# VHH binders against Type II restriction enzyme MthTI (mthTIR): the designs that were tried, part 7

Target 1, 281 residues: Type II restriction enzyme MthTI (mthTIR), of Methanothermobacter thermautotrophicus (Methanobacterium thermoformicicum) (p29565)
Amino acid sequence: MSNLLQAIMNIKSIQERNLGSYKGVQDSKNRMNQMGVTLEVFLKDAFCNTFDIENKDLVYSEYFSYLGNQNNPPDMILKGGDAVEVKKITGIKTSIQLNSSYPKSKLFVSDSRITEACKNCEDWEVKDIIYAIGTIPNRVLKLMFFVYGDCYAASPSIYQRIVEEVKGGLHSTGLEFSETNELGRINRVDPLGITDLRVRGMWIIKHPIKVFKNIIPPESIKNNNFNLIALMKAEKYKQFPKKDRKRIEAEDNIEVTDVKIKDPDNPAKLLDSVLVRYDEI
Key: E = the ipSAE of ESMFold2; O = the ipSAE of OpenDDE; V2 = 0.75 times the mean of E and O plus 0.25 times the DockQ between their complexes.

## First folded at step 1 (VHH)

Design C07 (framework vhh_h_nbbcii10_fgla)
Fold by ESMFold2-Fast, scan of step 1:
Structure C07 (fold): chain B 281 residues (1-281), chain A 124 residues (1-124)
Amino acid sequence: as target 1 above (281 residues)
Amino acid sequence: QVQLVESGGGLVQPGGSLRLSCAASGFTFEYTYRYALGWFRQAPGQGLEAVAAISWSGDSTYYADSVKGRFTISRDNSKNTLYLQMNSLRAEDTAVYYCAADTRYYTVSEYDYWGQGTLVTVSS
């Protein structure tokens, strides 16, 4: 059983150990796409504490009930625990492309985008979801931001209403429509009737450092340091095992702070939250 | 394009001191936390040994037990230069000393750029 607090501790340990070890390039398979696969492997290793082992797949199977990809979300589900969606960006303040999937405050087993394997990986109905956002300018990981979906994304009804309003607007144009699970498919748009248009929605969400600038001053994100930030509701933090909370609160160079954030469904309301920061300085 | 060049090695008597320098070109020390810098050595007939390492910001340092209290690692980001101050030198410190930089995207320590090495001989 692993969780975010354990992953943060494991990341801290490997960062500090980096200064004292030489490993060389031992496996040429580590020459997988540095942006995509390396960040996902780094995060799996963080949850499993497998940075130093060769037969990782066996250990991964002990800690994860599901491992997915961009086409089969989410990227990971911890056994008895959270779902994790990995996002890779190269600019520190670049908005995050969510493709055809609207932002998720939680992952529901009824979600039409998840596979049968994901639905059946364990007995579940809803999972908390972590957006694990790695900022990797020039192939160097500078910022690892973990934000729980319910701190960041609005309720599904907000996004679903927008989808339905856009679909209704398209139908009001008088164009020939076919049924579709996307925003629209418009048939025979040219005079010869040989061109169909497929309308796909692509969602974009602002980077968490822009969203939470009042909690995380931009000047506190130093270009010369690895920055790790995690944000969760106070209620979520209290649900982690007491031993993990005690360990992280006692840890050198990790700050655990009570903060308030705006409710994604109502910005006039404040939510009690916990901010975890790893800073070597 | 990325290159590390060591200097400052030579012959010294036991109990003496030397300062090694490593000049970096093709990248800057101010760019990223990932440019951890270190000194490694290889004594005749021995394997490669980590001696000291320093984070990009200079906030974290590592020293091997064999050199702790005698060697000091430091960096000057404005000069793109890494230093190793070696005091109270012993015969067992005789080795080729290598400067190394870890610029890899992944956080597992794999020093990906190495200098050519500089010989340090401690004898009377």
Scores: ipSAE 0.000, ipTM 0.191, lowest interface PAE 15.3, mean pLDDT 79

Design C08 (framework vhh_brivekimig_d4)
Fold by ESMFold2-Fast, scan of step 1:
Structure C08 (fold): chain B 281 residues (1-281), chain A 119 residues (1-119)
Amino acid sequence: as target 1 above (281 residues)
Amino acid sequence: EVQLVESGGGVVQPGGSLRLSCAASGFTFSDYYMSWVRQAPGKGPEWVSSISSSGSTILYADSVKGRFTISRDNSKNTLYLQMNSLRPEDTALYYCAKTYEIRTYFDYSSQGTLVTVSS
């Protein structure tokens, strides 16, 4: 079985060996597209320790119960462990595009957007979800941020209320209306009756660097070095195997720090959390 | 709000040099990856070069490697492209573009600056 602490250790090993570079294909359009695929492969290799393996699929099947994609989320589920959603950006502090999916604090088996294959990959009801946010300007991985959803996203009821209020507002206009999986569609809005308005919920969430600036000072992030940051609740950290916690705490150039963050559901409440940092020397 | 203004183009003979500039405003320039894109007459856009927010990571199209140099001055919100050993096939409108996420296209809406290399 693998977990985030093991993945962090494996990333440190490969970064020290490869000098902080993760590269795609030569084409400019393909470079941006392939960085996405190669980041996902990089992260699978980090969990499996398969960076040097030519045929990886067999090993991946030993560590993951599910492998998905943008249309079939999440990107990965570790056997007996966490779900992982991969996000790729080119700017150091760029906001994260979540498209039609509101931010997830946890992954529930009842989620309508996941496939039957995902629902049945294990006997499960709820999984912790990691947002693995890679900043890859010009094909080079400069910042790898792992943040657990329950540190970052509010409870589903917060986002669902917004969806329902927007839908209610559209219905209250008295316009010709048809329902979609989007927020709404209003038909024939122009005098000739040739224009339809499609209202899509495209969710955007601030980058964790901006959200957690009080515990990650801006001066501690170097734009030209590799930075790895992981944020989790103290409760989650204690659930990792003791051997993995001892290993990471003893590792050179890795800092493990107790911090407090605002509760995403109540900013007046502070949550005990653990911050793990590795910066390339 | 967001504006990109290219300048420095002109007519040169093969083997000549030009330096292009892109003045940026309306966004935090130092937070963004910047690129140069060109469009030759009758052709689609072609990516030329990119530079990271800090300037530490630089990439070039194979057709311009060793001839062009991209640079930036974050204190002046300006992107540059030094073009040496120019060839007739470098003739194009040159645009600067920002990117803020992984995409299959570049967002540019400026007038560009024309570079003509004729023999």
Scores: ipSAE 0.000, ipTM 0.093, lowest interface PAE 21.5, mean pLDDT 79

Design C09 (framework vhh_brivekimig_d4; at its last look DockQ between E and O 0.04; V2 from the best seeds 0.00; counts 0 for: pae O 17.8 > 2, placed apart)
Fold by ESMFold2-Fast, scan of step 1:
Structure C09 (fold): chain B 281 residues (1-281), chain A 119 residues (1-119)
Amino acid sequence: as target 1 above (281 residues)
Amino acid sequence: EVQLVESGGGVVQPGGSLRLSCAASGFTFSSYEMSWVRQAPGKGPEWVSSISGSGGYTLYADSVKGRFTISRDNSKNTLYLQMNSLRPEDTALYYCARYTVEYKTFDYSSQGTLVTVSS
C-alpha cells in the first residue's frame, strides 16, 4: 500500500531524473509540466509511482479505494490509508477556497457530504486527511504543500457551532424561513414579495505558508525552482512503516525535522510535529 | 464493537463531588469528540459537556459550567467527568457519548452510571 512518504520519494525521484535529462535545455524540469498533466494526475502518479506508465487506470485501482472530484469529495482515498484533497492555486500564499464545506481535521464515514460509494469503498470509520496544495503559476508547479487536516483545521464542533448560531439568527428574524442544506433562505423579504435572500456558507482557510511561517521562513522558499513541504503530527509520522521512515530520513536532499505547531483547537498549546522538506534551487 | 462503559456514580450529599469514568473500545478514540449526556428520571436526555479529540477544546452546558470539568486520556481510551458542588438537580443517569461529526445526535451507551444527590 502507498502513503505520503512514498509519494514524496517518488516526486523527488522524478524531479531529479528530469532535471538531469533536461539540463541546459529551457524546458520544464517538472514531470507534470512536461507532460501537460493535471495536478490530480501528478499526485495519483506520485502515490502509485506511475509517472512512466502509459496505461495508469489499472494501477490506480490497486492503490486507491476511492477516486472522487470537487462535487464528490475527497479527491482520493488510499487503500487502507489516508484521504487526500487536492487544491490548485496560482499564488504561493493565496488562501484556500473550501466553498460550502468547513475545514476538515479528519474524514468521518458518517459525513453527510460524501457519497455512498465513498462510504462503502472500504470498511472504515475515520481517515486522516491530507490537503495537497499545489501552487502553479503559469502552469508551472512551484510549491507542493502536504498538510494533514489535524495540523490545520479545528475540530468539527467549532465550525458546526458557528453554523448553528447563524441559522438561529436567521430563524429569529420572524420572516419566512426555508431550510436548505446550506445556511438557509428567507423568502419575500421586501413589501412586494419579490426578493428572496439565500445565505450560503463559503469557507476560506489561510494558506499553510502563512499559518506556519514560524517553522517555514518565507525566505527559504522564494528563490527555489521547486519546493515540497509536508507537515504532520509526530504521532502520525510514527505510524508510517519503519522502512518508509528510515528511507526518507536517509535520503539526500530531504530534511526531516521535529517542530512544534499550535494546536488548531487551542493556540496556547503546542503539538509535536514533523516537517519534511525537499527543495530544488 | 463500539463499546462505552461508564463508572464512578453513587450517592452523595449536596455540595459533594464525584468523578465519572468512561472506558471506550472498538474505535479510534483520539479521533472523536466525546460528550457526557445525562437523563434525569422521567425526563429526556440533556447534553452536559463535550471535549475535542485532542482535548484542546471543551464545552459545557450553562447548568454545570464552573462546577464540572471534562477531560480525557487518549493513551488509556478513557473519558472523565469531574463533578464538584453537586446539586439535587444533578441527579441523573450519566452516559458517555461519542459525538458524530455531521449528526446532532449522540452515540451513547445504554448502561449509564447513576448519580444521586440527596441529603
Scores: ipSAE 0.293, ipTM 0.683, lowest interface PAE 4.2, mean pLDDT 84
Fold by ESMFold2, look of step 2:
Structure C09 (fold): chain B 281 residues (1-281), chain A 119 residues (1-119)
Amino acid sequence: as target 1 above (281 residues)
Amino acid sequence: EVQLVESGGGVVQPGGSLRLSCAASGFTFSSYEMSWVRQAPGKGPEWVSSISGSGGYTLYADSVKGRFTISRDNSKNTLYLQMNSLRPEDTALYYCARYTVEYKTFDYSSQGTLVTVSS
């Protein structure tokens, strides 16, 4: 069984090997350590510790109950564990585009936007979801931020209310509509009836480094070659196997600290949380 | 205070050309490496090109080399991307980004301008 703590330790291990390989050659700051694979493959290898393995698909099937497609969340589900949504972005101040899906605090099997294969991959009702956000300027992974949805996204009712209000507004126009998972689809808007309009949401959320600046000072990541940051509720951290918690707490250069974050539903309330950091000089 | 505002997007036929501009304000433009990045619908961002603060050094993604030209005018605080021989796969939201040596990453980016290549 794999989990986020194991993935973090596997990423640390491969980053230390890659850093040693590149220290003797420095052409520019952005070309010292380039990714050779997609972020999705990198993360699958992190969970499975398969960076060096041929024929990875058999090993992936041992650890994942679901591997997703380009059209539907999530990107992957660990057997008996968390769902993972992968985002690749260029900078720490760039907003993250979520396209047609609002951010999720949890993943529910009843969600209309997940595939039947995802619903049936295990016997489950609700899963924690990890937003795995890789900041990759100029082909170099500089920041890997793992944040659980319940630390980052508001409750679904907040977003669902906006979606229903917009859909209601579109239907009040008296135009010809068809059923859709989008905000609206308006057919035959021209006199010849040959033009349709699709109305789609483009949900945008701030980079977690900006959201959590109060517990991650900019000075603590400035000038580092690579940073890995993970944020979760204290309750979630305690759910990981004790062996994995002891192992990561004993790792060189991994810092595990208790922090408080604002509740996404009510900024006046604080949530007990755990911050895990690996900073590569 | 730091602001990056891009323009010049639009719809073009395959084989056509467009020129993007990015107006910078709120910082010493000539001191920063600048980049163009694009994001196709449903995809993650793809780095396109970078140019040094002086303009003396440029770098391109293999997918655009020979077709795209990055440039800057430091007297006008403006970054440019000349895009020639456009293909349908160049369809994306294009934005400019500022590189900072302090974080070894981009610290600011623009909102983006849509380029659609379709016939």
Scores: ipSAE 0.000, ipTM 0.233, lowest interface PAE 17.3, mean pLDDT 82
Fold by OpenDDE, look of step 2:
Structure C09 (fold): chain B 281 residues (1-281), chain A 119 residues (1-119)
Amino acid sequence: as target 1 above (281 residues)
Amino acid sequence: EVQLVESGGGVVQPGGSLRLSCAASGFTFSSYEMSWVRQAPGKGPEWVSSISGSGGYTLYADSVKGRFTISRDNSKNTLYLQMNSLRPEDTALYYCARYTVEYKTFDYSSQGTLVTVSS
């Protein structure tokens, strides 16, 4: 029932941008990871409009079909809706680390990295995936960037080809391997045969603000209190409920514009896309 | 808050040397493997070197092996990169970096330090 447009509206409606003092997060985890966790909670509250609610579990259960963990994508799935991958960054120049995963244009139920609980959370085969990238310097959310995977990531085949090449190289070593969803698992690497080696790929992708600098001038982000940017295909935008589209388009401080972006699979091809932008002064 | 601040960059001639420093704060420095990453204009980030938390293990990209030396002083929370025999292709913005699984990010300084190797 919730969607990205609703989340955007909800984020705009609140004044809080300091995630360091966000009430919805228990200080149970390492402080170093606190901002990432807090961002995730913040986003859950954005989708559910539960910023001011203390007992959120029931509400979350109504809006989300899946809430993930730190080790397996995605971080959350909206019921009947999009998957969301949350990324916390401290600076705009920071690259995004994708743990053992290449960028996803879509989320597929057949993905070997998703949990069984995720596969069975509802009836689905493929979902759109939102990369929710929060830039949080000094515990303050300065930039929230939502980008759909199919605007950001190439088709799986592009990355999978690389994976296969690397795997082939590993296997050419003559070492003993076990089946794995990682690049490789080498068995019994020591004389006692008690140690295995996991070979994991770490994919790094540029921040969307850099990728789409042609449609988002870097200067336009400077000196703002907070920026919210969302990028999606035009087709995707049209799929949102009319009510939500009308609502966001009626907001004076939100700009909804048609833009052209390069097709991730073929830069010679341009994709009709929609850019949603809120600049908080 | 995790902070990484690089320094030591500059302009040097081919064959020259520079020493980069990275001041770290906001985390237990000695508990983390630290890395140097560089980004040349128009190129993606390139891993340069890593050093274990204790400093007992070092790793280098093939492109810098034998020329660069990574080190750290845990008492000062500082990471170093001694760069010798610099080449034009070493021209890049150099970042001190830490990876965290929980953040799912490779954390860099917001600025980096620019190294320019030119005749």
Scores: ipSAE 0.000, ipTM 0.198, lowest interface PAE 17.8, mean pLDDT 89
ESMFold2 (binder alone), look of step 2: mean pLDDT 83; pTM 0.828

Design C10 (framework vhh_8pnl_2)
Fold by ESMFold2-Fast, scan of step 1:
Structure C10 (fold): chain B 281 residues (1-281), chain A 119 residues (1-119)
Amino acid sequence: as target 1 above (281 residues)
Amino acid sequence: QGQLVESGGGLVQPGGSLRLSCADAGFTFSDYAMAWYRQAPGKERELVARITSGGSTNYADFVKGRFTISRDNAKSTLYLQMNSLKPEDTAMYYCAAEVRYTWTSYDYWGQGTRVTVSA
């Protein structure tokens, strides 16, 4: 039974222990933050508190009901808890490429893109999803941003409508179509009948730093420090165990702030939310 | 910054013995796996022996049965007992603390101690 607040505390603990091993040298700070493993492994260790353990797979199986990959999303599901999708970028404000998968506000068991293994990993109908976005220039983790999908992505009906409108537009051209799981395939477009065109939806979503600039001022992201930011609805924060909320609120160098964000389905409506920031010295 | 300080090196005859010590001055010694490396003139640095925080040991094939690595966490000290020394064991010997977190990996080095095996 792990959750995001526990993962944040575990990341803080490892960061502060590393800082205690070297004092004050900027090269040493960059060396401490160099990743020897993938971002996916770092995040599994954060949820399981397994940073110091060799042969971690047994502990991982205690905490996760599902472990996936880019082709079999999501990257992980916590037992009785949230789904996590991991995104690695090298530029601090680089937009997130979601490829053929539209942005998910929540993960539904009815989603056609998840495997039977994922659907059957637990008895579930819907899970909250965390986008865990790591900015890692030269293998140095500079920014770790956790954002719940329902703060960031619109409801599925928004994206599904766009898909259907694009498909309708392609059909209206009067060209010959083949069945496809993409937006469309148009056959024999050239006079010799030797060229087919595939139309794929390649979704891109703006980095949450750009989306939430009104509550996360750009100047607060310091280039020489590790930055950790988490954003969730106030209702989600209240659902975490009281012990975890009390612990994180009492921690030095962690700020827990009530904020308001625009509703992804209706920007005229504001949603009560909680911003958690770890500020490295 | 932290500091590892090696001692116990010197000149010995073939077949002799030496005990190297590595003292930690300033970090939590018991949290880390520790290792001894050596570097002979004109060669790259190579692993000699490793000991985990829990006391499990591993040795390079060329020292198995001759060298013993051990640690005393209460004294924050790492040891290498070297028996049946050969001329090819002549090298600078380095102590290292292995920081092996999933998001950071580096060796924290001492300055080295010289071992010369010669008649």
Scores: ipSAE 0.000, ipTM 0.113, lowest interface PAE 19.5, mean pLDDT 82

Design C11 (framework vhh_8pnl_2)
Fold by ESMFold2-Fast, scan of step 1:
Structure C11 (fold): chain B 281 residues (1-281), chain A 117 residues (1-117)
Amino acid sequence: as target 1 above (281 residues)
Amino acid sequence: QGQLVESGGGLVQPGGSLRLSCADAGFTFSEYYMAWYRQAPGKERELVARIYSGGDTNYADFVKGRFTISRDNAKSTLYLQMNSLKPEDTAMYYCAATYKVYESDYWGQGTRVTVSA
C-alpha cells in the first residue's frame, strides 16, 4: 500500500541521486525530459518506487486500484487510499484550468464524471483527493505541489449554487432553453434559426502558491532549485501509518511543520494543517 | 434580511416615460443580483430586466431598446427607466433581490404602472 508520505520520500531519493550523477549541471537536476517520461509516469513511479525498473505495469497494478486520464478522471487511485489528479503547468504561479468540472474537495463515488470502472475499482463511497500540480518550464520539473482537495476547494454546494444561478439566469431570458451536461444551450438565436449558443462553464482555480502565500513565503520558492511542497489537514496527517510519519519527520532536508490555513468554506475559521517541504540544496 | 421598497409608478399616456426606483434597506446591496418583474391582472409574473452585481444586464424581448435597468450601489437603489410606454406595459412592477451565493429571492410590495389614454 502506498501513500503521499512514501511518494515524497521516493521523490527525494531520486532527486538526490540525479544531483549526484551530474556534477552541477543545472538543467539535469530533474531528468523527466531526458528519460522520456511524462509527469503522470513520474508520479506513478513516485508512489510505486519504480523509477529504476523496466517493467512498471506489474508493479503499478499492485499499488493502484484505478488508472485514468483527462477523459476518464481521476488520473490515479491508490489501493485503499487517495485519489490523485495531475495538473501540468509551465509557469510557477499559473492558475489551474479545470475545464467543465468545478474544483473537488473530495471524490465521491456518485460523481457523474467518473466511469463505472472507477466506481467499481474497489468498494468505496468517498476518497480524499490530492491535486498533484507540477510546474515544468522548458521540460524541467521545478515545483511539485501536492494539495489535498479539502484544503483547497470549497464544498460542492458552493459551486453547485453558482451553476444553478447561471442556469436560472438563462431560463429568465425567455429564450429557447435546452438543459445539457454544461450550463445550457439556447437554440436558434438568429432570425434564420441557424445559430445555437452553448453556454459552457470553464472553472479556474488559483495556484496553491498564491492561495497559501502566508505560510509559503514567495521568497522561499527558488527558481533554480527543485521545490516540493505538500499540504494536508492535521487530521489527515495523523491517519498516515506511524512508521511513515516517523520516517519523514526524521529525514534530513525535509521540514514537517504545523500550520493554520483558512477553511475553504469559511475564511473566518482556521484549520490545523501540516506542511511538508523538500528543497534541493 | 433585505427590505425592498418600490416607487415611481403612476398613470401615463402611451409613448410616455416613467422611472421606477427600488430602495434596499439591507446593508449588502452591492452583493445582490437585482431584477424587475411585472404582473398584469390575470397573468403570470414575468421577468422584465435583470442586473448582476458586476453590472451585466439581461432584458426581456418585449422591453428591449425601451427599458434600461441600472443600479447605484452607494445609494443601495435599483432603477428601471421606462421609455416609449405601451398599453401592454400596464402591470404591477416588482423589485427582486437574489444573493450572490444563491439563497432566496426577496420581493418588494410592487408599484403600479398604468398606460392609458
Scores: ipSAE 0.000, ipTM 0.085, lowest interface PAE 23.1, mean pLDDT 80

Design C12 (framework vhh_7b18_3)
Fold by ESMFold2-Fast, scan of step 1:
Structure C12 (fold): chain B 281 residues (1-281), chain A 120 residues (1-120)
Amino acid sequence: as target 1 above (281 residues)
Amino acid sequence: QVQLVETGGGLVQPGGSLRLSCAASGFTFSDYAMGWARQVPGKGLEWVSYIYTGGSTEYQDSVKGRFTISRDNAKSTVYLQMNSLKPEDTAVYYCARTYEVRYTGDFDYWGQGTQVTVSS
């Protein structure tokens, strides 16, 4: 039903329509803030084309097989399609906090953090995952960055190795060790035996503007404008329906370009990728 | 165009030695730090050694005392002397350019890689 190219087209449409209704406005325009919605709601509306709909929940159920939250990831799964994780950040200089969850290149049905409801929302084994990163300084959405996990995160084995090595180091201390859903817990570390140390992984990942600076020059991001950027492998782009690819390539003020990015598993290798940009005043 | 070309890989028995070379072109070599990283089969890419513009060096703990990184600015070449090789050192070795940061994601240009196999 829906996909990222359709969401991009819907975002462009609502941005341009809202601009036309403003007479004599001289300040920066913010469509999400103007609509009085959260980033998550704005993105659900983008995938469903429901910005104008009063009763949205019925339409949401037609397009999404799963809707989650911070404690029950991911935030969304499109029926027959991609998973979406939403991140809200206030600036491009700050890294994105992933807390106890390491970066995901793909979403696997075997993932220990997802619920049975998510595992059973449809018949699936693995889904592409989109990190939808909204940069919202002073409550104004200035940058909407969609990046597929496999362009951005390394394979799970990279992060799992670090987890295993840290756990091994904790065991090697010879102190009382208890395993939890964290990296570990070391009990009774002080002479009175009254202090326990919980070791929790707090994963952080650089903002994609910092990661992809060679294909997205910082000067191309205009602070007084809305910028939309989407990054995906060329293979992923070719899997979208031909109708959606032809539509977005023909669309005024949307640029679709072939780029090369470093392979997250081996930066010595370059991956053929597609960059989609929509910039708005 | 920036180009890095590695040579010197091959098959050696445990305890043997190899010297890898990386010829750089397309930039002012002396202005950049250089490093070596390796891709072990079944594992991710890991940094091995780093040499700063001033000649200071850093090594991954598992290779410290066995490997030596050096550079020759007149030849625009960086070297990795590998001694007392172990089967665990079997990997594709990559030469890379960087801005004085040792995280592998901060290297901006990489060579094609050279295979090192340590097997009896």
Scores: ipSAE 0.000, ipTM 0.246, lowest interface PAE 18.3, mean pLDDT 82

Design C13 (framework vhh_7b18_3)
Fold by ESMFold2-Fast, scan of step 1:
Structure C13 (fold): chain B 281 residues (1-281), chain A 120 residues (1-120)
Amino acid sequence: as target 1 above (281 residues)
Amino acid sequence: QVQLVETGGGLVQPGGSLRLSCAASGFTFDSYYMGWARQVPGKGLEWVSYITSGGSTEYQDSVKGRFTISRDNAKSTVYLQMNSLKPEDTAVYYCAKEWTYKTTYEFDYWGQGTQVTVSS
């Protein structure tokens, strides 16, 4: 079984090993860049501790109940554990495109976007979801941000209200409307009946560095090193195995701090949370 | 050390009034947004009202028209005037300071809060 605390420890381990190999070349310390792997493969290796293993698929099958992609979300589901959605960006503060689906605080088995293979990968109803956001300017991983969806996305009712208001507006016009996974589609709008209009939603969420600047000062993010940040509710942190919490709290150069964040459903309410940081200078 | 001390709570009959006061110290008071939040028994923390450094105010819909927030920068004090109190207003009321200067409108609370009980 694997979890986010184990992945963080594995990332730290491989980063420190690479530092010894590179000796004074700051921008070449990262294992992902050294191996030429994708962010998705780097993260699978982080959860499985498989950075140096030739036959990774066998080990991946031990740790993941599901492996997906952009068209078949989520990118990963840990056996008996969290779902992981991977986002790659090149700008340090670039907003995250979530495609046609609104931001998810949790992953529900009833989600219309997930495949039957995902729904049946194990016996589950709901999973915590981690957004794993890698910032990779000039092919160098500079920032790895793990944020749990329930720290970052509002409840589904917030986003669903917008969808229903848009659909209601279309229906009130008396136009021919067809139900789709998109916000709307209006068929045969011209006299010849040959033009359809698609109303596509592209949900965009601000980068967590901008959202959580009160607990992660922008000046603490360095351009010439590697920054790892993980944010979770205090309740989630306490649910990790005690051995993993003790290990990460005792680890040199990893900071584990109690912080408060705004409730995504009510910004005047504060939620007890835990911030984990690992930075290389 | 940042310190916020809430006073003015008590027991009041439905329809009554109370005025809460919050004495602030340890920071440049007039530079920060100030607010009030409440912890209702059996529920979570609820935002009630805030006042900007410039004096603009905002209220939760359930208290709008009944509660008035104000500040006295010379005394480093923020107030909450509560009128037409309802049993649903029963809570511990916390004074809150903006987490960061003019950036996020996030609030922290310090101290024990003050109990308001609306009952006959």
Scores: ipSAE 0.000, ipTM 0.103, lowest interface PAE 21.9, mean pLDDT 80

